# VHH binders against 6-phosphogluconate dehydrogenase, NAD(+)-dependent, decarboxylating (gndA): the designs that were tried, part 24

Target 1, 299 residues: 6-phosphogluconate dehydrogenase, NAD(+)-dependent, decarboxylating (gndA), of Haloferax volcanii (d4gst8)
Amino acid sequence: MQLGVIGLGRMGRIVVDRVLDAGHEVVAFDLSAEAVAAAADAGAEPADSVADLVDRLGDDKRIWLMVPAGDAVDATLDDLDPHLDGDDVVVDGGNSHFEESVRRAEACSAAYLDCGTSGGPAGAELGFSLMVGGPQWAYDELTPVFDAVATGPDGHGHMGDSGSGHYVKMVHNGVEYALMQAYGEGFELLAEGRYDLDLESVAKTWNNGAVIRSWLLELCEEAFREEGSDLGDVDDHVAGGSTGTWTVQEALEQEVPVPLIYQSLAERFGSRADDRFSRRLANRLRYGFGRHEVARKDD
Below, E stands for the ipSAE of ESMFold2; O stands for the ipSAE of OpenDDE; V2 stands for 0.75 times the mean of E and O plus 0.25 times the DockQ between their complexes.

## First folded at step 7 (VHH; framework vhh_7z1x_3)

Design k04 (from j01 with Y59W Y100T; at its last look DockQ between E and O 0.52; V2 from the best seeds 0.00; counts 0 for: pae E 4.4 > 2)
Fold by ESMFold2, look of step 7:
Structure k04 (fold): chain B 299 residues (1-299), chain A 125 residues (1-125)
Amino acid sequence: as target 1 above (299 residues)
Amino acid sequence: QVQLVETGGGLVQPGGSLRLSCTASGFTFSKYAMNWVRQAPGKGLEWLSAISWSGGSTWYADSVKGRFTISRDNAKNTLYLQMNSLQPDDTAVYFCARTTYKEDEYGSTYSFDYWGQGTQVTVSS
């Protein structure tokens, strides 16, 4: 089939490449001429604007968005809307908040599919896991595209109504935070513990038959192989957290307890802090009630 | 050496018009999306408008839709902002900026890697 792709960053290029490899046609547009030219070198038909992309597509347009979440999605939809009708389908493959996806589905002239996309850059080789919300008929129409972009027919699914795709992906990211924290704590205990261990070997052993095996653990093994058991010069600063924050906010709103996810998000925030005010006060209070010596900043 | 130089700012009465220019050098201008951004006194940066590398697609913040028009002349390496129906709240320093991507595990964000020094626009009766 013919697919329009708008947004040719790292993930958008993976979508283009996989769809082309499966024998489909792609019309590609991006704000960057270099990104468009690279997609064209891979076999996509280049477009020089959103309007040009639409003109190159047929009457039943199928368009995949991989633009940054937020205002960029709305701006792109505003450009598309005059050219769309109810027989067209737009897929939001980005990282939008699920409530924004519900709003966009209600406003869009085309059928709108919110597609949570998991797998990161590894999706180029392995394919993605796709969690799709929106009208069943639109999901069914794009099955050949989802088959190409996902790991295969089992790598994608229709989650439910509009917003459910990004909702399930959001929760997936919350779980991911907790799993990363759990692995991190376990390996830290092994690294600081009483034995001198080869952590690559530990990760490899666990990932061959242990109950806690996972792709995340394969990535742990890879990290220890490449950086050494002491992780070389890797810093303890952990960036990101927006989707984990959304997960915690939703859990609070629904009154569903997610304490491990809460704590893992807090650990990320703490990783960005030095000289914590709370610790400085706790230090000083020991003098206040117990007359313990106060550690002071030197120089 | 990438350079962006804004011109065309000044004083204007409410309801008036100004046209800003941004001359680019040190890179292939026609390969990049470009933006206008402003900073009002005591406020943060406010994105106003973007234009694709070819000039074929343009985007506007709600605050300026219908009043401002972004355009470019790739042969002259120049970006423009036509500002009409100016009001006192449009008083700000106006910058042109070149688009780049910042990418992480959870997606891409647009960012600006090179900025001009800005040009002052003052709307006052």
Scores: ipSAE 0.291, ipTM 0.698, lowest interface PAE 4.4, mean pLDDT 90
Fold by OpenDDE, look of step 7:
Structure k04 (fold): chain B 299 residues (1-299), chain A 125 residues (1-125)
Amino acid sequence: as target 1 above (299 residues)
Amino acid sequence: QVQLVETGGGLVQPGGSLRLSCTASGFTFSKYAMNWVRQAPGKGLEWLSAISWSGGSTWYADSVKGRFTISRDNAKNTLYLQMNSLQPDDTAVYFCARTTYKEDEYGSTYSFDYWGQGTQVTVSS
């Protein structure tokens, strides 16, 4: 099938490449000429505008958005909407707030799928975990695309009504915050405790059969391998927090206690005179799964 | 050296219009999406509008939609912002900025790697 992709940053490009590799056709557009050219080099058909992209897709419009959350999504939808009808499908693969996804789905002339995307840059080789909300028929229609973009047929799922995909992704991120905090606290105790331990060795041992084994723990092992058991000059500043904030807000509204997620968010917002090992590890883990810049003490 | 220079700012009455220009040098202008952003007194930076490398696509913040128009002339290496129906709340320093990719929580987002010195726009009766 043919897919239009708008937004060719790191994640958007991964979508393009995986869809092409699966034998589908892609029409690609981005605000950057270089990004479009690079996608063309990979085998996508380049477009020079949103209108051009729509024209190139013909009668069947299947469009994947991978643009920054907020105004960029709305602006892109404004450009698309005059060209779309009820038989067309738009996927928002970004990190939009679930309530905005509901709003956009109601306003959009096409079927709107909100798609939570998890996996980070590693998704280039492995695929993503995709959590999709919106009309069932639209989800089914794009199953071949989801098979290509995800880790496989089991790497994606239809979550329910509009907004449910991004909702589940939001909660996923809340859990991520809590897990990072839990690992951080545990390793902080091991680092500051009574035993002189090789934390890389500990992480490695746990990664090989322990109950708490996970990709995050694998990234802990990597962090200790590359930075040392004391995490070298990694700073205790941890950026981000928007999805965690959304999770906490929803939890309050639903009167569901999430104390560990609350605490993990509080740690990111917190500041002390002395650095915290747990936050230093969290800072370094963000590089592991997202390749985010690691703040250093000497910066 | 990348350089962006804004011009066209000034004092205007409410309901008035201004046209800002941004002249780019030191890079291939036609390859980059460009933006207008502003900073009001005591406030942070606010993104207003973006235009694709070819000029074929434009984006607008809700705050300026229907009032502001972004355009570009790649042959002249110039970005424009036509501002109509100006209000006192539009008072700010206006910057042109070049788009770049920035890593977000789980991927890439749009950001700015270069911007000009800015031009002052004052809307007052």
Scores: ipSAE 0.621, ipTM 0.845, lowest interface PAE 0.8, mean pLDDT 93
ESMFold2 (binder alone), look of step 7: mean pLDDT 83; pTM 0.821

Design k05 (from j01 with A50G D62K Y100T; at its last look DockQ between E and O 0.61; V2 from the best seeds 0.00; counts 0 for: pae E 5.0 > 2)
Fold by OpenDDE, look of step 7:
Structure k05 (fold): chain B 299 residues (1-299), chain A 125 residues (1-125)
Amino acid sequence: as target 1 above (299 residues)
Amino acid sequence: QVQLVETGGGLVQPGGSLRLSCTASGFTFSKYAMNWVRQAPGKGLEWLSGISWSGGSTYYAKSVKGRFTISRDNAKNTLYLQMNSLQPDDTAVYFCARTTYKEDEYGSTYSFDYWGQGTQVTVSS
């Protein structure tokens, strides 16, 4: 199969590499010439524009977008749409709001798949978890691509109608916020409590068979190993919050209480004179799964 | 040293036109996507338009689509913004900015690593 990939940042490049490794062909485009050149070095066919990309794909256009959410997605779709028809498929692999995905699907001349992508940079080696919304036939058509990009055949699923993929991803991120908060609170108690504990050792012990074992907990162990049980100079500033906000908004509209997600979002927005251990850990975990920059106290 | 210098700003009446230029130096201009961004008084930064490294792809915010046109001349290391049908709400400082990737918790996003000093555009009767 041949796949067009637009957007060759870290995540887009991972998509390119995994699809190539699975034996498929890739046509790649990015706003950066260097990103395109790097993809070419990896075995992709370089394109110098969106128009060039669609031309190179021929009659059967299968296109994966990995561009920042918002205006960039719309702008890219505007550029693509004159070249697409109802037999073509476009995948949005970014973190778009699910309502925007519905809007875009309705407006798009091609079949539109909204694909929630989870796993972060670690997906390069392991693959991603993919949550896909849109037409069933389009999902089925791209199964080989999803098999390649995901952790395997079980690493992706068709969620339902347009918007459902990004919807499920949104809720996933809400749960992520809550879990990080829960781990943070627990370890804060262990750190501030009556016992002098090696938190790396605690995390390690829990990671080996405890009920709460998870990748996030593995990243906690890593954090304590690298930063120490006191998390060194890691700052308590935690950036982000957009997907958490979307989750809370949806919960309110559906009248579904999500108190842990509410609280986790509140903690990110909160500020105190004194730092909080739980937020410091959350800050460090964001580096663990997303390689997001970690604010330090001396910065 | 990377440098971006905007020119072409000024005072114009509603319905009028302006053409902005941005001259780049200190890097290989033809390898980078470029952008126009503006900041109105009391408001935050607003992305307006982007252009790919080759100029083959152009992108516009809804607020300026159909009125503004971005272009580039890689041989001259120059970015352009043709602004037509200007309105009072278009009054702002206009910046050219170089595209870069920024890592976040969910992957890479577009950002800007270098900016010009900006050029003032005032639309008033």
Scores: ipSAE 0.641, ipTM 0.852, lowest interface PAE 0.7, mean pLDDT 93
Fold by ESMFold2, look of step 7:
Structure k05 (fold): chain B 299 residues (1-299), chain A 125 residues (1-125)
Amino acid sequence: as target 1 above (299 residues)
Amino acid sequence: QVQLVETGGGLVQPGGSLRLSCTASGFTFSKYAMNWVRQAPGKGLEWLSGISWSGGSTYYAKSVKGRFTISRDNAKNTLYLQMNSLQPDDTAVYFCARTTYKEDEYGSTYSFDYWGQGTQVTVSS
C-alpha cells in the first residue's frame, strides 16, 4: 500500500525503511530537507510540504506521524486536517500522553490510531512492539503496515478505544523504570558486596535461562562489557521521567497502587540532587534529640 | 560561522503591523526548517511559528495564529514574520532560530541549535 510518513528522525526513518522493505510505497516529508533526501535515497518518494505529501497520496490516505510528542503533533495535525476526511487514517507513532491522543482522535477528521512504539533504535533490525488504540476498522486496514513495522507476527495488537495504545505504552514505560531500578539495585549489591565479581559474567549467566532474563539484562551485560564492572566514568545522574510521572499520575487518579514504579521514579529524581534538605534536617534532628555530633557541610 | 540576524523591530501602536526579517549566513539556508520565538519582559521563551525548508508547510502557536504569517525566501537566505493586529501582549524580543534534531533514548526531538540576537518589538499607545 502507499503510506505517508511525516517526521523522519531516527525512529521515523526506521518506519520508512521497514515499510519499503516489505514492498510498500512511502511518500516522506520532514521539516528538514536533509531528512527527506535521506529517505528518498532509501527509496521513498520525497515531498516538499504536507500539502505536497497529501497530493501524492491517493484517496483513503494512510499517514504515519513520527514527530516529537507535544506541540509538534498538534501543529502537524493542523496542517493535515484540511486535506483529510473520514476515510483516511492517521497513525500517531510517537509517544504522546494518552489524554492528548483521545483529544486528537475526537478532533481529527480522519480515523486516528494512537500507536505506542517500543524497541528504540534496535527496531531497525528487530522491528518494534506496537500498541495501537482507536477504531478497529482502521487498525485492520493498516495491518499490512503494522506487520512491516513490528517485530514478528505478534509484535502489534489493537489495545482498545482511542488513547489505549499510548496508555498501554505509558504503563510499559512505568514498568521499565521499575525493572531498571531493580536491576540497578541488584548489581549495586553485587558490586559493593563481599565478593569481587565480574558483573558482565553475572549478567550473561542470568540472561541464559534465569527467570529474570530480558532485553534490559542484555543491555546490562553490554554495559559491563564496555565499561567494566565498576561502570567506569558513567554518571549517576539519571535524566528523564516524563512517562513514569504520567504512569504515577494515572495510578493516583484510578487509585491503583504502583509502589515499585513510585519508588523507581523517586530514585531518578533523587539522583539529580547533590544536597538533600531532608537529609540535612534528619542529620540535625540527631543532634536535637540525641545530642549526636553533627557533620557540617565543610567536613 | 552560522549567523542569524533579525531586523525590522520597532515601536508600533496597538492594532498596527510590522514585518520582521532574519538574514541567514554560514549554512545552506534552504535545507533547514526555521522558527520565530519571542521573549516578553520577565517571561520565558515562547515559540511562535515554524516553517519547513521549502516554505511549503507553516505552523503557528495559538496565541498568534491568524495574525502572524511566517514566510521565507530561500534565494535571499531570509526568513520573515508578518505581524498584524499587534497587541500590547506582543511586546517582546523576537528571535529567529534554526531547527535541528537531537537524539535521545526516546527518539529524535526538535531543538534550536542557532539563534539570532533578537529584535525588539514594542506595542504601546
Scores: ipSAE 0.232, ipTM 0.662, lowest interface PAE 5.0, mean pLDDT 90
ESMFold2 (binder alone), look of step 7: mean pLDDT 82; pTM 0.818

Design k06 (from j01 with Y100T S108Q; at its last look DockQ between E and O 0.88; V2 from the best seeds 0.00; counts 0 for: pae E 4.1 > 2)
Fold by ESMFold2, look of step 7:
Structure k06 (fold): chain B 299 residues (1-299), chain A 125 residues (1-125)
Amino acid sequence: as target 1 above (299 residues)
Amino acid sequence: QVQLVETGGGLVQPGGSLRLSCTASGFTFSKYAMNWVRQAPGKGLEWLSAISWSGGSTYYADSVKGRFTISRDNAKNTLYLQMNSLQPDDTAVYFCARTTYKEDEYGQTYSFDYWGQGTQVTVSS
């Protein structure tokens, strides 16, 4: 099969490399000349522009997008659309909001597949977990590509109608936030508790038979191995949160309670601030009703 | 030292045109995608347009599509923005910016690593 790939960041390159390794052909384009040259060195056919990429693909085009979410996706689709018809398929493998994926599917001349992609840079060796929304026929036709990119035959699936792929991926990220917070709290108690523990050993033991085993726990073991049980100089600031925010917003809109996911997002926000006004007020209020001594700065 | 220097700003009447230039030095200009971004008084940054390394693909925000044209001359290390049909709400400082990859916990995305000093565009009678 011949696949166009637009967007050759780390994730897009993994798509290229895995598709090539499976014996398919790739035409690759990126805004960066160096990224295109690197993909060509790996065996892809380089393209100078989106139009050039389209010309090289011929009839019944199959195009995978790995560009940044937002305006870049729309701009790329605007560039593509004059060259597309209903026999073509476009896959958005990026991290778009699901409502934008629905809008794009309605506007696109080609069949549009929204593909939630999980696994990060580890997908180079392990393959990705792919959550795909859109027309069943387009999903079925792209199965050879999904097989190549995914971790195995069960590593991809058709979730449902347009937008459902990015929707399921969004919820996956919300769950991930809650799991990370839960592991974090557990290990913090162990680190600051009454025993002097080797946290690498704890993580390893848990991940060999305990019901809480996971890839995230393997990463905990690795982190303790590399940084020590005290996590060395790792900062307590946690960045990100956009997909967790989307998950909470959707849960509120649908009136589905997700308190653990919400709390995990709030903990991320709290990690970015010291000297919080809410704590200062709470401390002061202890004097107001309880007459407790108030701790003050520089005392 | 990577440097980006915008020129061509000024005062123009509504409906008028301006052409902005951005001269690049200190890097291989033809290997990078380039962008125009603006900041209106009291507002945040608004991305306007991008152009691929070869100049073969161009991208525009809806707010400027059809009125602005991005281009580049790789032989002269210069990025351009042709602005037509200017309106008072186009009043802003206009920056050129170089595209780079930004790493995050989920992979690479596009970002801007170097910016020019900006050039003022004022659209007023």
Scores: ipSAE 0.314, ipTM 0.703, lowest interface PAE 4.1, mean pLDDT 90
Fold by OpenDDE, look of step 7:
Structure k06 (fold): chain B 299 residues (1-299), chain A 125 residues (1-125)
Amino acid sequence: as target 1 above (299 residues)
Amino acid sequence: QVQLVETGGGLVQPGGSLRLSCTASGFTFSKYAMNWVRQAPGKGLEWLSAISWSGGSTYYADSVKGRFTISRDNAKNTLYLQMNSLQPDDTAVYFCARTTYKEDEYGQTYSFDYWGQGTQVTVSS
């Protein structure tokens, strides 16, 4: 079949390559001429605009979006919508908020599939895990594409109504935050504890049969191998947090407690602060009631 | 050396119009998507509009949709922003910025690697 792909960053290019490798045809567009040229070199048909991309597709448009969440998705859909009808299918493979996906699905002239995409750059070789929301018929229609882009037939699933794909992806990312925090805390204790340990060796041992084995743990082993057990000069700043924030907000709305996910998010926010007023006050209060020495910033 | 130079800013009354220009040098202009962004006093950067490398696709933030028009002349290495129906809340420094890809924890996102010095736009009665 033929697939239009809009957005040819790292993830979009992976989609292009995997779909081509599976024997399908691709029409590719990106804001960057270089990205379009690179996709063309890989075997995709280049387009010079969204309108051009649509013109190059057949009567039944099948389009995959891999653009940044937010205004870029809406702008792209605005450009597409005049060219689409109810028999066409648009897939949003980005990290959009699930409520926005519901809104967009309602507004879109085509069938709208919200597709949570997990796996990162490693998906180039292995494929992705795809969580898809929207009309069942549209999902079924694009099964060959999902088979190609995912790790296989078992690497993708229809989650339910519009928004459910991105919803499940959001929760997935929340769990990811918590797991990273859990691994981090455990290894911190091992690093700061009473034993002098080779943390690469520990991670390796756990990766080979322990209950907590996972890809994240494999990445821990890699980190210690490359950076050392003390992680060298790696900073304690942790970026991101949007999907974690969305997860916590939804948890509050549904009255579902997610303390580990919240704590992991709070830890990321804390990593960006130079100091805490609350701790400074606590330090000073110790002098107030106990005349304990106050540690100063100049010390 | 990559350079972007904005011009065309100034003082205008509410309901008025301005046309901004951005002249690019030091790179192949026709290969890159370009953007307009602005920064109002006391506020962060706000993305307004983008245009594809060929000019065939244009994108707008909701805040300027229907009022602003982005265009480009690749032969002149120039980006334009036609601003109509200007309002006091449009008062800001306006920048042109070149699109780049940025790696984050979940893949690549759009970002800006170069921008100009900016041009002041003031909308006041």
Scores: ipSAE 0.679, ipTM 0.870, lowest interface PAE 0.6, mean pLDDT 93
ESMFold2 (binder alone), look of step 7: mean pLDDT 84; pTM 0.831

Design k07 (from j01 with Y100T E105Y Y106E S111K; at its last look DockQ between E and O 0.74; V2 from the best seeds 0.00; counts 0 for: pae E 4.4 > 2)
Fold by ESMFold2, look of step 7:
Structure k07 (fold): chain B 299 residues (1-299), chain A 125 residues (1-125)
Amino acid sequence: as target 1 above (299 residues)
Amino acid sequence: QVQLVETGGGLVQPGGSLRLSCTASGFTFSKYAMNWVRQAPGKGLEWLSAISWSGGSTYYADSVKGRFTISRDNAKNTLYLQMNSLQPDDTAVYFCARTTYKEDYEGSTYKFDYWGQGTQVTVSS
């Protein structure tokens, strides 16, 4: 079939390449002329603008958005919407907040599919895991595209109503935070514990039959292989946190307890500060009520 | 060397208009999306508008939709911002900026890799 792709960053190019490899046709547009030229070099039909892309697609347009979440999605939809009708389908393949996806689905002239996309750059070779929300008929119409982009027939699924795709992906990222923290704590204990261990070997052994095996654990093995068991000069400052914050906010609103996810997010925030006011006050209070000796700056 | 030079700022009365220009050199201007960004006194940066490499697609922040128009002339390596119906809260330093991607596992964001020095726009009677 013919698919329009708007947004040709790393993830958008993977969508283009996989769809082309499956024998479909792609019309591609991006804000960057170099990104469009690179997609054309791979076999896509280049477009000069959103309007040009729409014109090249004709009737019953199928368009995949892979632009940064937030205002860029709204801006792209504003540019697209005058050219759309109810027979068209737009997929938001970025990782927008699910409430924004509900709003966009209500406002869009086309059928709107919110598609949570997991797998990162590895999706180029392995395919993605796709969590799709929106009208069933639109999901069904795009199954050949989802088959091409996903890791296999079970690598994509219709989650439910509009917003459910990005909602499920948001929760997935919350779980990811907790799993990363759990692996991190476990390997830290092994690294600083009583035995001198080869952590690559531990990760490999666990990933061959243990109940905690996972792709994240394969990445742990790879990290120890490349950096050594001491992780070389890898820093302990952990950036990010947007989707984990969304997960915690939603859990609070729904009154669903997620203490592991919450604590994992808090640990990530804590990694960004070495000189915490709260700890300094706690130290000073030990002197205040107990006359305990406390460390001072410049000791 | 990449250079972006803004001109056209100045003092204007409320309700007035200004047209800003940004002349680009040191890179192939027609290959890049371009932006206007402003910074009011004591505030952070506010993105205002973007335009695709060809000029065929334009984008606006809600705060300026309907009042500001971005355009470009690729033959002259120049980016423009037409600002109408200016109000005192439009007072700021206005910058042009070149788009780049910053990507990580949680997604990508647009970032600006080169900036102009800015031009002051002051809206007061």
Scores: ipSAE 0.295, ipTM 0.704, lowest interface PAE 4.4, mean pLDDT 90
Fold by OpenDDE, look of step 7:
Structure k07 (fold): chain B 299 residues (1-299), chain A 125 residues (1-125)
Amino acid sequence: as target 1 above (299 residues)
Amino acid sequence: QVQLVETGGGLVQPGGSLRLSCTASGFTFSKYAMNWVRQAPGKGLEWLSAISWSGGSTYYADSVKGRFTISRDNAKNTLYLQMNSLQPDDTAVYFCARTTYKEDYEGSTYKFDYWGQGTQVTVSS
């Protein structure tokens, strides 16, 4: 079949390559000429605009979006919508908020599939895990594409109604935050504790049969291998947090407690501060009630 | 060296119009998507508009849709922003910015690797 792909960054290019490798045709567009040229070199048909991309597709448009979340998705859909009808299918493979996906699905002239995509750049070799929301018929129609982009037929699933794909992806990322924090805390204790340990060796041992074995743990082993057990000069600043924030917000709305996910998010926020007013006050209060020495910044 | 230079800013009354220009140098202008962003006093950066490398596709934030028009002349290495129906809330420093190829996988918007010094736009009666 033929697939239009809009957005040819790292992830979009992976989609292009895997779909081509599976024997399908791709029409590719990106705001960058270089990205379009690179996709063309890989075997995709280049387009010079969204309108051009649509013109190059057949009567039944099948389009995969891999653009940044937010205004970019809406702008792209605005450009597409005049050219689409109810028999067409648009997939949003980005990290959109699930409520926005519901809104967009309602507004879109085509069938709208929200597709949570997990696996990162490693998906180039292995494929992705795809969580898809939207009309069942549209999902079924694009099964060959999902088979190609995912780790295989078991690497993708229809989650339910519009928004459910991105919803499940959001929760997935929340769990990811918590797991990273859990691994981090454990290894911190091992690093700062009473034993002098080779943390690469520990991670390796755990990766070979322990209950907590996972890809994340494999990445821990790799980190210690490359950086050393003390992680060398790796900074403690941790970026991101949008999907974690969305997860916590939804948890509050649904009255579901997610203390570990929240705590992991709080740690990311905390990593961006030089000091904390709350801790400064606590330090000073110790003097107030106990005349404990107050540690000063100049000490 | 990559350089972007904005011009065309100034003082205008509500309902008025301005046309901004951005002249690019130090890279192949026709290969890159370009953007307009702005920063109002006390606020963060706001993305306004983007244009594809060929100019065949244009994108707008809801805040400026129907009022602003982005265009480019690749032969002149120049980006334009036609601003109509200006309002006091449009008062800001306006920047042209080049889209980078780097992606953020956590739901971020477009990223920029270069931008100009900016041009001041003031809408006041």
Scores: ipSAE 0.641, ipTM 0.849, lowest interface PAE 0.7, mean pLDDT 93
ESMFold2 (binder alone), look of step 7: mean pLDDT 82; pTM 0.830

